# Ledger of designs, part 16: VHH binders against Gliding motility regulatory protein (frzE)

Target 1, 240 residues: Gliding motility regulatory protein (frzE), of Myxococcus xanthus (p18769r270to509)
Amino acid sequence: DISNEVREQLDRVESDLHMLRDDAFRFVRRNDDGINTLHGNLAKMADHVAEARLVPLSTVFDAFPRAVREMSRTQGKEVDLVIENADIGVDRSMLGDVRDALVHLLRNSVDHGVESPDTRQQLGKPLNGRIRIRVRVDGDMLHIEVEDDGRGIDPERLRQAAISKRLINAVQAAALSEREAIELIFRPGFSTRDQVSELSGRGVGMDVVKRKVETLGGSVGVSSRIGRGSTITLRLPQSL
Key: E = the ipSAE of ESMFold2; O = the ipSAE of ESMFold2 at other seeds; V2 = 0.75 times the mean of E and O plus 0.25 times the DockQ between their complexes.

## First folded at step 6 (VHH; framework vhh_7pa5_2)

Design p3 (from n16 with G102V Y104V D108G Q109K; at its last look DockQ between E and O 0.23; V2 from the best seeds 0.00; counts 0 for: pae O 17.3 > 2, unsure alone 62.0 < 65, grease 27.1 > 24.2, SAP .753 > .668)
Fold by ESMFold2, look of step 6:
Structure p3 (fold): chain B 240 residues (1-240), chain A 124 residues (1-124)
Amino acid sequence: as target 1 above (240 residues)
Amino acid sequence: QVQLVESGGGMVQPGGSLRLSCAASGFTFGSYEMSWVRRAPGKGPEWVSTIYSSGDTTSYADSVKGRFTISRDNAKNTLYLQMNSLKPEDTALYYCAKDLEVTVWFSGKYFDYWGQGTQVTVSS
């Protein structure tokens, strides 16, 4: 409770500092180096307050191993989860949205990416599937990669599915590169639920993840090799 | 075995309020987004609202925006829908739905569970 009260006080201080900086801009146009120095110092204080509001991703990620274990049991699969660099921080206001996006990705990897043990044995893969979450910071941006060693994404199946859903025609589909075809997974309307008739038109799935990440000011990428697995990369601002 | 049990429906006058509840069992409730879907007489299912696992992110159909509020209590495995300013067109059988999952690796099927529904009737 003390840490939450401190966080709330830091938010109020940050807002006040921004207001002071705006006033200083208007004032400075008429005055000397002292005003420019004050503006610079206020900007530095605002930066320090923003950094103090960062919270480790481990506060959200600590629940994931148990969640993946339960998802795996429900699907009759064996899946190992590896999490790297969860001590990296992110703005507190984004924690819930990051959690939601990653739970969605983890469920997709367990339910549909990673093959059953019998299938993995036939393919010569390790019987336990693997999901890896890796976090890094590049400048002001977080990169969160969710990688599985499952079946991967088949670009030809995506082309055919997009044609059948009338999202593109056969000429357009033939013109797509493999990378462009894989990116069809982000297209609204691509995710259909053939067994729930009137709800099949609602955008669900990877377009939902992409929308959530984009509302946070980020982007989503995908890389995949058929038979070898897939990597979904979330790129998010570390601070808002 | 996934089980969803809706309750809290009933008959109300236009402008009234109701709160629907959905008791969930058989899965890790806190790991899934949850939705309300309704079926009005003579119509197919209509999506009403979705709430993500944390409870922080919600979305609503245009027809209910500003009047309905979705919420969840992950400690009690319960989903709620607060319905205010009810209109006769809100009359429907309301279903609780577990997470709608899309296979991003294949063009394929969803796996869904709906509850049995709770009737909401707005009349007079």
Scores: ipSAE 0.000, ipTM 0.127, lowest interface PAE 11.6, mean pLDDT 77
Fold by ESMFold2 at other seeds, look of step 6:
Parts: C-alpha cells; sequence; structure tokens
Structure p3 (fold): chain B 240 residues (1-240), chain A 124 residues (1-124)
C-alpha cells in the first residue's frame, strides 16, 4: 500500500539523518582533537627552539670588568666588579638589550654610587668600591641583580628633585614612603641630571631602562639604604 | 669616525606627512639605541623619539605621540621617522642622535652623537 510505502521511506530518511548527524559530530570532535594536538605539539616545539636559542650571559658579561675599570679610572675611583652565575643562559635575541641595560646600571654605580677612595676611607669603608652582578633563575624568570656598596639612594633628594622638575607637588612628595620616593627614579622623564646634556650624547634616565625591561615582559626593582649601597634588580623571561 | 646624515626634510602644509631618514656609519648601528631630537627656531633641543637596538621598543614625546613613528633598518644602517598630521609647531631642525651607553662601555669617552640636521617647515 501507498501509505505504508511512504512510512517506510520516512523511517529510512530519519535513520539516515541520525547517522549523518552522528557522523558530523564525530568529524567536529576529531578536528577539535587534532587541532588541540597540533597546538600542543607546536607549544612543545616552541619550548625546544627557545632552549636551543639560549646563550650564556658570559658572552656579554666578560667584557664588563674592563669596562668598569675604564669607567673607574675616568672618575678617579677604585671599583672591583664581581660577576656570579654568568653561565646561565638567556634568549639570544635579548642579549643586546640586556647588555645595554647593564652598561647603564654599571655607569650609574661607578659615577654616582661608589664614593671616591678618600671619602670611603673617611666612612670606614674598604677603599675599593664593589659592584656585584648576580644572576639566578626562578621558574621561567631570570633575575639579574646589580649591587654596589656606595652611598645609596637618598629618598629626600629624590622628593626634592621631583618637586623641582614639577612632576609632583610638595604635598604629594611628603606623602611618599621611602620606597615610593626611591621608585621616582623610574618615572618617565625623571633624571637627577640636566636633561639638555643627554642631547650631547650623555646618559639617559632609568625610565628608559625600565621601559625596555617591561617591553621584554619583565620588571625592574630597586632596594637601597643611604650610606650602605643600592641594588637594582632586572626580572626578565629567560626565553621570548 | 661616527657619521650621522639626516635627510627627507622639506616644506609641507599643515596636515601633511614627511619621512625622515638617518644614514649611519662608523659604528655597529644595530648595537645602539637611536633617537630623534628637534630644535625649533630660537629654542633649545627637544627630545622627540627613541628606538632600542632591536627595533621592538619605542618611546615618544607626548607632543608627537600617535602622529610620529620611529623605525630602523639595521641591515641598511638607517633610522627613520614617519611624521603624519604635521602642525606648524613641528617646524624645526631635526637631528638623528646615537645613544651614549655602548660608547661609554667600550672607551669611557663622550662623543658627538648628532648629525647635521634636516629642516622640516610646516607653513603657517
Amino acid sequence: as target 1 above (240 residues)
Amino acid sequence: QVQLVESGGGMVQPGGSLRLSCAASGFTFGSYEMSWVRRAPGKGPEWVSTIYSSGDTTSYADSVKGRFTISRDNAKNTLYLQMNSLKPEDTALYYCAKDLEVTVWFSGKYFDYWGQGTQVTVSS
């Protein structure tokens, strides 16, 4: 009969539609699984490439003792440089930026941190100043500490400099803790030197160092006590 | 000896664009931060923009942010400044400048970091 034939055709169509739906869902799931597997494999390959690109920091740091010696002679100071754990590697692409940042920090320590031998004698310090670069790895992050045993950073002088530069007013300056006052060295445009002098090729402010480190995905910290010295810490991803 | 030669200046109407170039020689260009600085008539130098050695990091003075773009081609030893939406107050002699830090590391001496300049004039 015609009625029964139509019913049988509709049953077959319905069954075919269910199979097609199931097949489509399996296809989608297989593609999702394949894409997830591909993403996972690409992530593992990226890790292996990053590790293969690591270069020991010693490739850049080995020139620093001579550079510090020359900086010290120019300033009439005696400064020893100690470098620890320079065998630790960093992404090759970051090496130039790390070198540039550290040269700036070393110059600041020699020029403005470490006292003259006569002053150090009066203060009861060893006549030779010391700058120490320490490298360590914490997880995927590289920590580079540049420590000097110089005069330290005076938070009150930083407050006054910020007021004179119109970066903050006296009320704002008075409200800063010592830590917050020391962090002023990283504010954009802040420098304790005449800004015109950098147009003759003389130094730049610490805000440029901080900006560069942050662009690399890192951070910069400072710790200091007047009369005892300063530590600047660069925290950077070991691989980009 | 370090040489920096700027070019690409000229006269433009307000709202116009110019691209400045700086050809560098006598040093390893890719190892240094580079900057643009300008001097308006009768005024002192004003920092415009800086680019780090890798080319990925840039900074700009507030007066030009969003309008000027600094770039570099380390293979060609060339620094660029794309200036869009120019204003009469952008009229100045523009200089290319080499950053100090790497020079200090090698020799401990100060050098002239400036080129001759290229004039940009935006008509009033």
Scores: ipSAE 0.000, ipTM 0.100, lowest interface PAE 17.3, mean pLDDT 77
ESMFold2 (binder alone), look of step 6: mean pLDDT 78; pTM 0.794

Design p4 (from n16 with W105Y F106W; at its last look DockQ between E and O 0.11; V2 from the best seeds 0.00; counts 0 for: pae O 7.8 > 2, unsure alone 59.0 < 65, grease 26.6 > 24.2, placed apart)
Fold by ESMFold2 at other seeds, look of step 6:
Structure p4 (fold): chain B 240 residues (1-240), chain A 124 residues (1-124)
Amino acid sequence: as target 1 above (240 residues)
Amino acid sequence: QVQLVESGGGMVQPGGSLRLSCAASGFTFGSYEMSWVRRAPGKGPEWVSTIYSSGDTTSYADSVKGRFTISRDNAKNTLYLQMNSLKPEDTALYYCAKDLEGTYYWSDQYFDYWGQGTQVTVSS
């Protein structure tokens, strides 16, 4: 009786195969769990390393009060600088770019934003101009605001300047919204004079600042009230 | 008192190289963008290159892109211009310039000169 012995062996083989299948399934599930745990732990470790790489913005901001004082003295102006939350950190690899951008913004505020003391008195403003740097973190993004209490941005003057520089014609300028007109400050060539008529150079404009920030994965914004001042906001990843 | 003293000029044949230096004093050098400007005989001034305060961001006139490199050493208050692949059109008196006024949203940039310049002559 051959069929009984074969049936018995088949039963044993089936039982072994079922157990092997179950073991294999559990093995695969445990491997998946282990891989997920490893990925999670690696992500946490990467976060800890990124946090350890953060350097307080004060390491570069501490030089700004002296820089603004020197800029102001050169221009015959009086400008106070207020810095808030400089203890907040940023990836050390970004410090140079942040310093360059902020120095440029501070110079623009002192040189062209803040009015002379005589003009401020005529406008009923405090004689000392004010520039404020405020730093905040929102999620993984660092927000740096540079605000002055100067003349602000007049959208109509921007439209006229863009026409004069041949960047747009009068019809195009009239079609721009106020916000679109203010954004002209970021267009390449907007703030640069032709070299033909006087000693000048291209220099570094707001278009360069914007491109640099965007290369770092961020963005640049502007808001302004004519006669009341302007705010430039840099948004940057806190860690790269 | 602001002082800028250029050096490193000289005569060189086409294709040659020179490195210009500018020693700065009388102001907080690291706080300002710095530029090189040149004046060819019988011509008006021409902007050459600009470098940000930290030295990480630079810009160049189209006529010198790829051939000239601007740099600075804030610890030594010194600005540099490395000029390679020189051409006869590069012959000029080269000045370093302190950028007194950056761009505000729509304002022009102004250069102040404080040195007497250093002569670069590229000739066969």
Scores: ipSAE 0.014, ipTM 0.204, lowest interface PAE 7.8, mean pLDDT 79
Fold by ESMFold2, look of step 6:
Structure p4 (fold): chain B 240 residues (1-240), chain A 124 residues (1-124)
Amino acid sequence: as target 1 above (240 residues)
Amino acid sequence: QVQLVESGGGMVQPGGSLRLSCAASGFTFGSYEMSWVRRAPGKGPEWVSTIYSSGDTTSYADSVKGRFTISRDNAKNTLYLQMNSLKPEDTALYYCAKDLEGTYYWSDQYFDYWGQGTQVTVSS
């Protein structure tokens, strides 16, 4: 009969529906795999683009040995500059600001950090002062350290200067740790450009350097020991 | 021990000239920058001029540019300040200074100097 013919057609329809369902699930799985592959490839392309935007710091740093020599000569000092890992790159958009910040740090180390040869001899130090620039990458952050072997930062002089500038009172100054006192160099208003411009030759304070670095998404740190020298560390995103 | 002895000051009328000298001893004079600093009555110290160890590079406070000339003779361990077109506001006790003390990374410079200074008085 007729009832057998209908059942056979229904069986064929059911088979076709199961096949369509299976094909649809395979399609979804293949598209999910394709989306994951595309995501992975796009991430690789983004990495390549970010690396293409990097310019070696040597482009800027190669001028520094001559600049330090000139600064040292005009100050009657003897200073050696050592630069490490300048082949490491940074986003092109940051190069000018990095150069400007480092020139300021080098000038301060030569002018005010490294002692005169007579003083170094009296202190038992090598006559040649030393400034070292070291670059490293830690994750997505670039670290640039500028270290000198000069007189170091005297926390007591900083406390006294901050009191004189009325940024803090004597009680607040006494409560600062040695590290906190040294960090006063970054405080707005601490380094008043107009009052000291002729002696420094640049009229730029560390608060200005810090603001420039923070505008780039970074930070600035300081470490110092009196009599042994100081290190300023710039931390910057390597790429935008 | 570092010794700096200033001389050459005196009374002069406005528009006049004076030449200050500073005799240095106790250090290798030719290796250091030298500066003149002045202290007007009732005021704190004011930087006037700096000359670098070679003598080729000089700098001046705005108030004295074009009127004062700093120079040095490293063979005689002597620093000089030629002051022309003197004004009453130049009246001060003038000191020479070695290694003007600065501090790392701030612009509030400290002056370090020795001796009694030499008085310059500009009065009509």
Scores: ipSAE 0.016, ipTM 0.269, lowest interface PAE 7.3, mean pLDDT 79
ESMFold2 (binder alone), look of step 6: mean pLDDT 77; pTM 0.779

Design p5 (from n16 with E101R G102T S107K; at its last look DockQ between E and O 0.38; V2 from the best seeds 0.00; counts 0 for: pae E 13.3 > 2, unsure alone 61.8 < 65, grease 25.5 > 24.2)
Fold by ESMFold2 at other seeds, look of step 6:
Structure p5 (fold): chain B 240 residues (1-240), chain A 124 residues (1-124)
Amino acid sequence: as target 1 above (240 residues)
Amino acid sequence: QVQLVESGGGMVQPGGSLRLSCAASGFTFGSYEMSWVRRAPGKGPEWVSTIYSSGDTTSYADSVKGRFTISRDNAKNTLYLQMNSLKPEDTALYYCAKDLRTTYWFKDQYFDYWGQGTQVTVSS
């Protein structure tokens, strides 16, 4: 019976098609698992390579005590530099930019932050000013704090300057918190900028420091109290 | 007591050069930013240039950029202004001024002491 033979062949073909579908599903599932495992292993390998590329910040920070001593002598000031956790590493490609940013911060603290010995004596402060650099890692972000115990930043003078420069009006200035007012130092219109400063790489406004850090994928913050000093915080990815 | 004494002024033809000096005493010169300020006939004071205490950073009014150079010698307590390519509009009484301590990265032009001034006259 020819009819029965055809039906049997169709049943066999249908069964084979179901089996192929099931095999294809199993294959795809196994390959998906394998691909995820490879991606995980590649991520771990990339982490190991990144760790091997890290260079201790001490490679550039070790020159800072001499630099601060020379800046201080030139200014007739006495300033001690304390560096903490410089053994923490950063991608080699970032070292030059980190060094340049920190040199500018140190120069600002010596030149403008730390008071003369006579003024410090009048204020009841230790005659030697202090600058402290602290490094820590939080996740994949490097935090570098540069703190001085100098005169600090006066938020009211910054508000008045912003009004004078027509960056904000008096109502807007009054609405700024003290922290927001201090952060005005990062606005391009507030920093001193001249051709000599940009060309020579000498002391620059905080907007330039912020731009360098942001080019590296980071950010810059500031906190300060009049008479007690200032802290500039750089946040940078540890690896590019 | 603080004393600032300017010198080096005079009469010069347009395009000429002069070098101003300011001798400072009575304060720790190397700890302060110093400025040159000028006063033209019938006008109020106009800021010309400022130099940081270290001498590393300078700034200039737009009207003098590229022509004037401020410098200092902290060992001699002396401030200088080299003026090149002088123009008639540069005619003024030039003062050396001691700046009060400025805030970080922001220049407040609060001058607590001024010198006697030195006259610069640029005319054909």
Scores: ipSAE 0.000, ipTM 0.177, lowest interface PAE 11.5, mean pLDDT 79
Fold by ESMFold2, look of step 6:
Parts: structure tokens; C-alpha cells; sequence
Structure p5 (fold): chain B 240 residues (1-240), chain A 124 residues (1-124)
């Protein structure tokens, strides 16, 4: 009977296979725990490095009140600048781009947004225009809002300008909501004065600002009401 | 009603000088950027120069930089263009233009009004 010997060997092999299976299961479980711990520690280290790279926006914003004062004097206007939460930080590598974008937004508000004192008086507005920069953090995103209390954006004038520039036809323009019409300011080709604007200190076209913000992983928004003013919002990751 | 009246053009030899003037009325002149635009024979309009409302900041097209000087007198509601070292390619009808008031997000050379223009001819 060799049949009994084979049967007993098979029983022993089966028992050994069960033990190996159990050992393999424990091994996989232990390695999963170690990998999860490593991933957690790496995430924590990445957070610490990102936080160490942050530089307060006040580093850039502290020059803005003087800049707005000089812009206002050049235009014969009176404009107050209010800056909120400038102690919030942003990745050091983004400071230059943020400064450049905001200087152009401030120039635009002073030069073209805020009305002349005579016009403001006729409209029943305070003689001094107001520009407010508000910074906040929402999750991992930095929000910078530049708001003026000027004339606002006329969506119908934007529709007509876009038709004249052949960016859209009249049927397309008529189909746009007011919000969509205001967003035409971001369309490529809507503004062509960027070289003149650098020499004269005027802002660059909004399409260029939007593209730059988007390459940094962010977005740009606009809201406006005729007669009440406009708000441009930059959303940027706080760290790269 | 907005009115822009250009003057001071004429015929001049190459290397000569002319001073253009633009009398403005019907709007608050000191509150607006003003520009000179020219149209040469057979060509479309070409931006020449812009001056901000206070008069301290100016800009120029490359083709005229160093030769032309834009200025304004807000008390007299008058815009000026001093043109020196004139060349035959400066021959054009020159217009005074008012910048946009209500559409500040539009950053090209869209201007609300142009005057009738003043002719500048540079030839020997």
C-alpha cells in the first residue's frame, strides 16, 4: 500500500500550504501598514516644506498705497486703497507674478474704473474712489479680490466690441448672458495694447493676466454692476 | 456734444517741424486720456501717441519715438503734437482721439471720437 503514504504526504503538504498562505497574508498586511505610515510621513513633510516657503503678501503689498497715490495724482483723481489680510503668505516663487498682476489691476481701476471727482459728485458717490484688496485662504487656494467702486462694466458695450473685433457674430453676442458678456474681457484678441501699456504704465490685457494665473494653476473671475463697481478675483494655489 | 478740431498741419520739407493742435469741447477734457492717430494714403489708421489725463505720462509708436512729443494743456482743453525731424513716411491725415470712458477692460485703440483731421505732407 503506497496509497496511504501518498495520502499522508498530501495531508502534510496541504497543512504546509495553509501555513504559508497565512504567513503571506500577515506579511502583506505588515507591509501595507508600513507603506501607509511612510505615505503619511511624506505628506506631513511636504506640508512643512510648503509652509516654510510661504512669504507674506505684505512684502509686495506695502508699496501699493504709494503706487495708487501716484497713479491717482497722474489722473487728477482721489482714490483710497484698503488692503486686508496682507499677512497671509504665498509661495515665494509666485510673488513677482502676483505683484505684476495686481499693479496692472490697480492701474486699470484708477485710470478707467473710478470716475472723475466731477462725475462722482453728479452720481451721488463719495468724492474719493475706493479700491479694496482682500486676501483669504479657502482650503489650499489663495483668493485675492481687487474691488473698486467705479463705473462698472457695461456688458452691451463688450458685446459690441467683440462683434467689431470679429471674435463673435451678432447671433452669438445676443445669446450671451450679462455675466458671459462681461467675461469677454478674457478672450484672446480682445485687447491689443500691451506694449503701449508697459511704456505708459497702463495695465496689460486681461487675457494675458488670465493665462499667467492659469499657468500657475489658478483662475481669474470677474463680477461687476454698472454704476456700482467691479471685482476681479484671482484664485491661486497657496503653494506650488 | 463732443467735438475735436485738429489744426496745424501743412506741407514741410524732410527734416522740418510742425506742431499740431486739437481743441476739445463737450466733455471734461482733463479726465480722459487723449491720443493722436494717423492715416497714411492707402493705409488704415495707425496709432501715434497717447498722453494720460494729467499730462505726465506719455507713450509713442516706435516709428515716431524720439521725434514726436505729445503734450496737453488741461486749462485750455487743448492737445498738442510737436513733430520734429519729419520724414516722407510721416505724410498722413492726423486725428485727435478721445479714449474710452466706460469700457476700461477693452485695451486696444478703440476710441469714442475722432476729429476731422489735419493733413501733414512731408515732401521735397
Amino acid sequence: as target 1 above (240 residues)
Amino acid sequence: QVQLVESGGGMVQPGGSLRLSCAASGFTFGSYEMSWVRRAPGKGPEWVSTIYSSGDTTSYADSVKGRFTISRDNAKNTLYLQMNSLKPEDTALYYCAKDLRTTYWFKDQYFDYWGQGTQVTVSS
Scores: ipSAE 0.000, ipTM 0.136, lowest interface PAE 13.3, mean pLDDT 78
ESMFold2 (binder alone), look of step 6: mean pLDDT 78; pTM 0.791

## First folded at step 7 (VHH; framework vhh_8fcz_2)

Design q1 (from d5 with T59Y; at its last look DockQ between E and O 0.62; V2 from the best seeds 0.00; counts 0 for: pae E 5.5 > 2, unsure alone 61.5 < 65)
Fold by ESMFold2, look of step 7:
Structure q1 (fold): chain B 240 residues (1-240), chain A 127 residues (1-127)
Amino acid sequence: as target 1 above (240 residues)
Amino acid sequence: QVQLVESGGGLVQPGGSLRLSCAASGFTFSSYEMNWVRQPPGKGLEWVSGISYTGSTTYYADSVEGRFTIIRDNDKKMVYLQMTSLKTEDTAVYYCAKDLSTYYYDTSGPSDAFDVEGQGTQVTVSS
C-alpha cells in the first residue's frame, strides 16, 4: 500500500542521508589529515631554519686564548684558558652580546680574580691560574660557565662597597647572607663609576651583562668561595 | 707601549659635521671598551661616548645623543666619532681613551675610568 510506499521512500532517504554523512565525514577527515600533515611539515621546516641560524660558539671563543695570554702578560700573571664544548651553536643574532659579556668576564678574571704567581705560591696554589669556559645545552637553554681559580669574591668587601656607594645601609648589609652579598655585583651602581674624578662615563659591568642577558630571555648567576675562585653562569635561549 | 693617535678635527660652522678618527696600537684593542672624551676651553675632561668590546652596544652623553655616532673597527684597531649638527658648545680638544674600570670582580674601589694618552684633536665650532 500507500503507507508502505511512503515508508520505503523514507528508508531510501535515510540510507542516502547515512551515505552523505559518511562521505562528509570522510571529506572532513581527509582535509584534517592534510592540514595536520602541512602543520607538521611547516613545523619541521621552521626547526630546520632555526637550526641553520645556529653558529658554533667556537667562532667567538677562538680569539680568547690569545686575548687571555696578552691580558696575562700585561698584568704579569700566568693564566691558562680551557674551553669545553665550543662546537655548540647559538643564534647568530646573540654572538655580539655573548662575546661582549665573555670578554668582560675574562678581563675580570685575569685582571682581578687570578692572583700573581708570588701570591699563588704563598697560598699553595698552582703558579698558573686557570680560567675554564664550559658550554652545555639543557632543553632549549644554553649554559655558559666561566670559572676561575682565583681569590674569589669577598662578600664583606661587597657589603662595604654597597654601603659606601649608598646602595644599602649598614643594617641592610648586615642582614644579607653570604650568597646575597655576592649577588650585589649585579646591583646597578656597582658598575656605574661614581663622580669622584673629573671624568665620568658608562661601560660594561656585571649589571649591564645581566641586563643584556635578561633582554635576550636568559639569566646570570654567580657562585664564589674566598680563596677558591668564582663561577659566572650565563643562561640563554639557544634560539631567539 | 700604548699609543692612541687622534685626528680629523678642524674648524666648522654650527650645524656642520666632522668625523674624528683614533688609531690604536700597543695593546690588545679588542679587549677594551673605547671612549671619546673632550676638554672644552678652560674646563676639565668630560665623557662624550663609549662603545663596547665588539661594538654591539654604544653609549652617549645626553648632550650629544642623537648627534654623534661612535664606531669601532677591531680589525683596523680604529675608533671613530661621527659628529653632526655641531654646536658651539662642542668646541673642545677630543681624545680617545681605553676604559680601565673593569675590575668589578674584586671590587677594590673606583679608579680613573679612562686612559687618556694622545695629544687629542681640536674641534672648533664657530660662525
Scores: ipSAE 0.113, ipTM 0.583, lowest interface PAE 5.5, mean pLDDT 81
Fold by ESMFold2 at other seeds, look of step 7:
Structure q1 (fold): chain B 240 residues (1-240), chain A 127 residues (1-127)
Amino acid sequence: as target 1 above (240 residues)
Amino acid sequence: QVQLVESGGGLVQPGGSLRLSCAASGFTFSSYEMNWVRQPPGKGLEWVSGISYTGSTTYYADSVEGRFTIIRDNDKKMVYLQMTSLKTEDTAVYYCAKDLSTYYYDTSGPSDAFDVEGQGTQVTVSS
């Protein structure tokens, strides 16, 4: 049986429960706001840490003008190196692999891509060859393009090399488009030799460059036109 | 003129260690990958180890992986081969060689004829 006193006590209990509910909601809201603020501050700190880990690509590229001059002198060639946007940064853990890949590309361009001055004159080209390194950022991906204005990559010679290295047979080689043939430079084993004598050159080849870049989360591309030159493009995450 | 001078060889027991050195001159050292090649008694040349232009990547023949370490110092124009856990089959004359090229413009793949220009250094692993 319910009396007026019991009803009043129940009303007070109900009021107290409403206040506790309201206090609990305010407590949760305050903690949620604090967590959101902390999350925002941690995100800002993570951005600053990632930015601080970046090292300008100029630290990689500084030695390249001298290296290209020395390679050119040794080969009896005249080659100009142009570097664009070297102030763009990359995670320091990638510097060695990037440097090795770029030296390989520069050596290829000077030694075999760019023609001698006499040959360039015969072809109607400027006597000075040109190698251009261009860097850009697209989203979180860094693009490094190395372009020369040399002879370009000959897809038929790549087909024949791949046959000679027993990577493909003549039927497979004949089926390749020109673009597919140029991409043979990335084929595992193309830049190294597997012999019973165990003598092999396992230096940096494009298959090794591609593997290293892909391990870092990137990709490698090639485009070339006979007589006009070649471009190798490295895509890498700017930060790891 | 190109010169590669190897040193550090000697007689060691199986399980022993040696460090080989190679001093380079007469070429743009930092523009070449460097290699160690060996010639066992009565056999042809075998590739042992290689190191990229800056030293960031190293390569090893399966027979020496985990036992040998290649190092380069571009400022001093030196290449080293730290050999540990030596076996009798490691007995050979060891040569330092510059890699001639792994070019993609011509049909040359990796060089099968390393530019071996030094006298080599003898390593003998024998009880």
Scores: ipSAE 0.102, ipTM 0.564, lowest interface PAE 5.1, mean pLDDT 81
ESMFold2 (binder alone), look of step 7: mean pLDDT 77; pTM 0.776

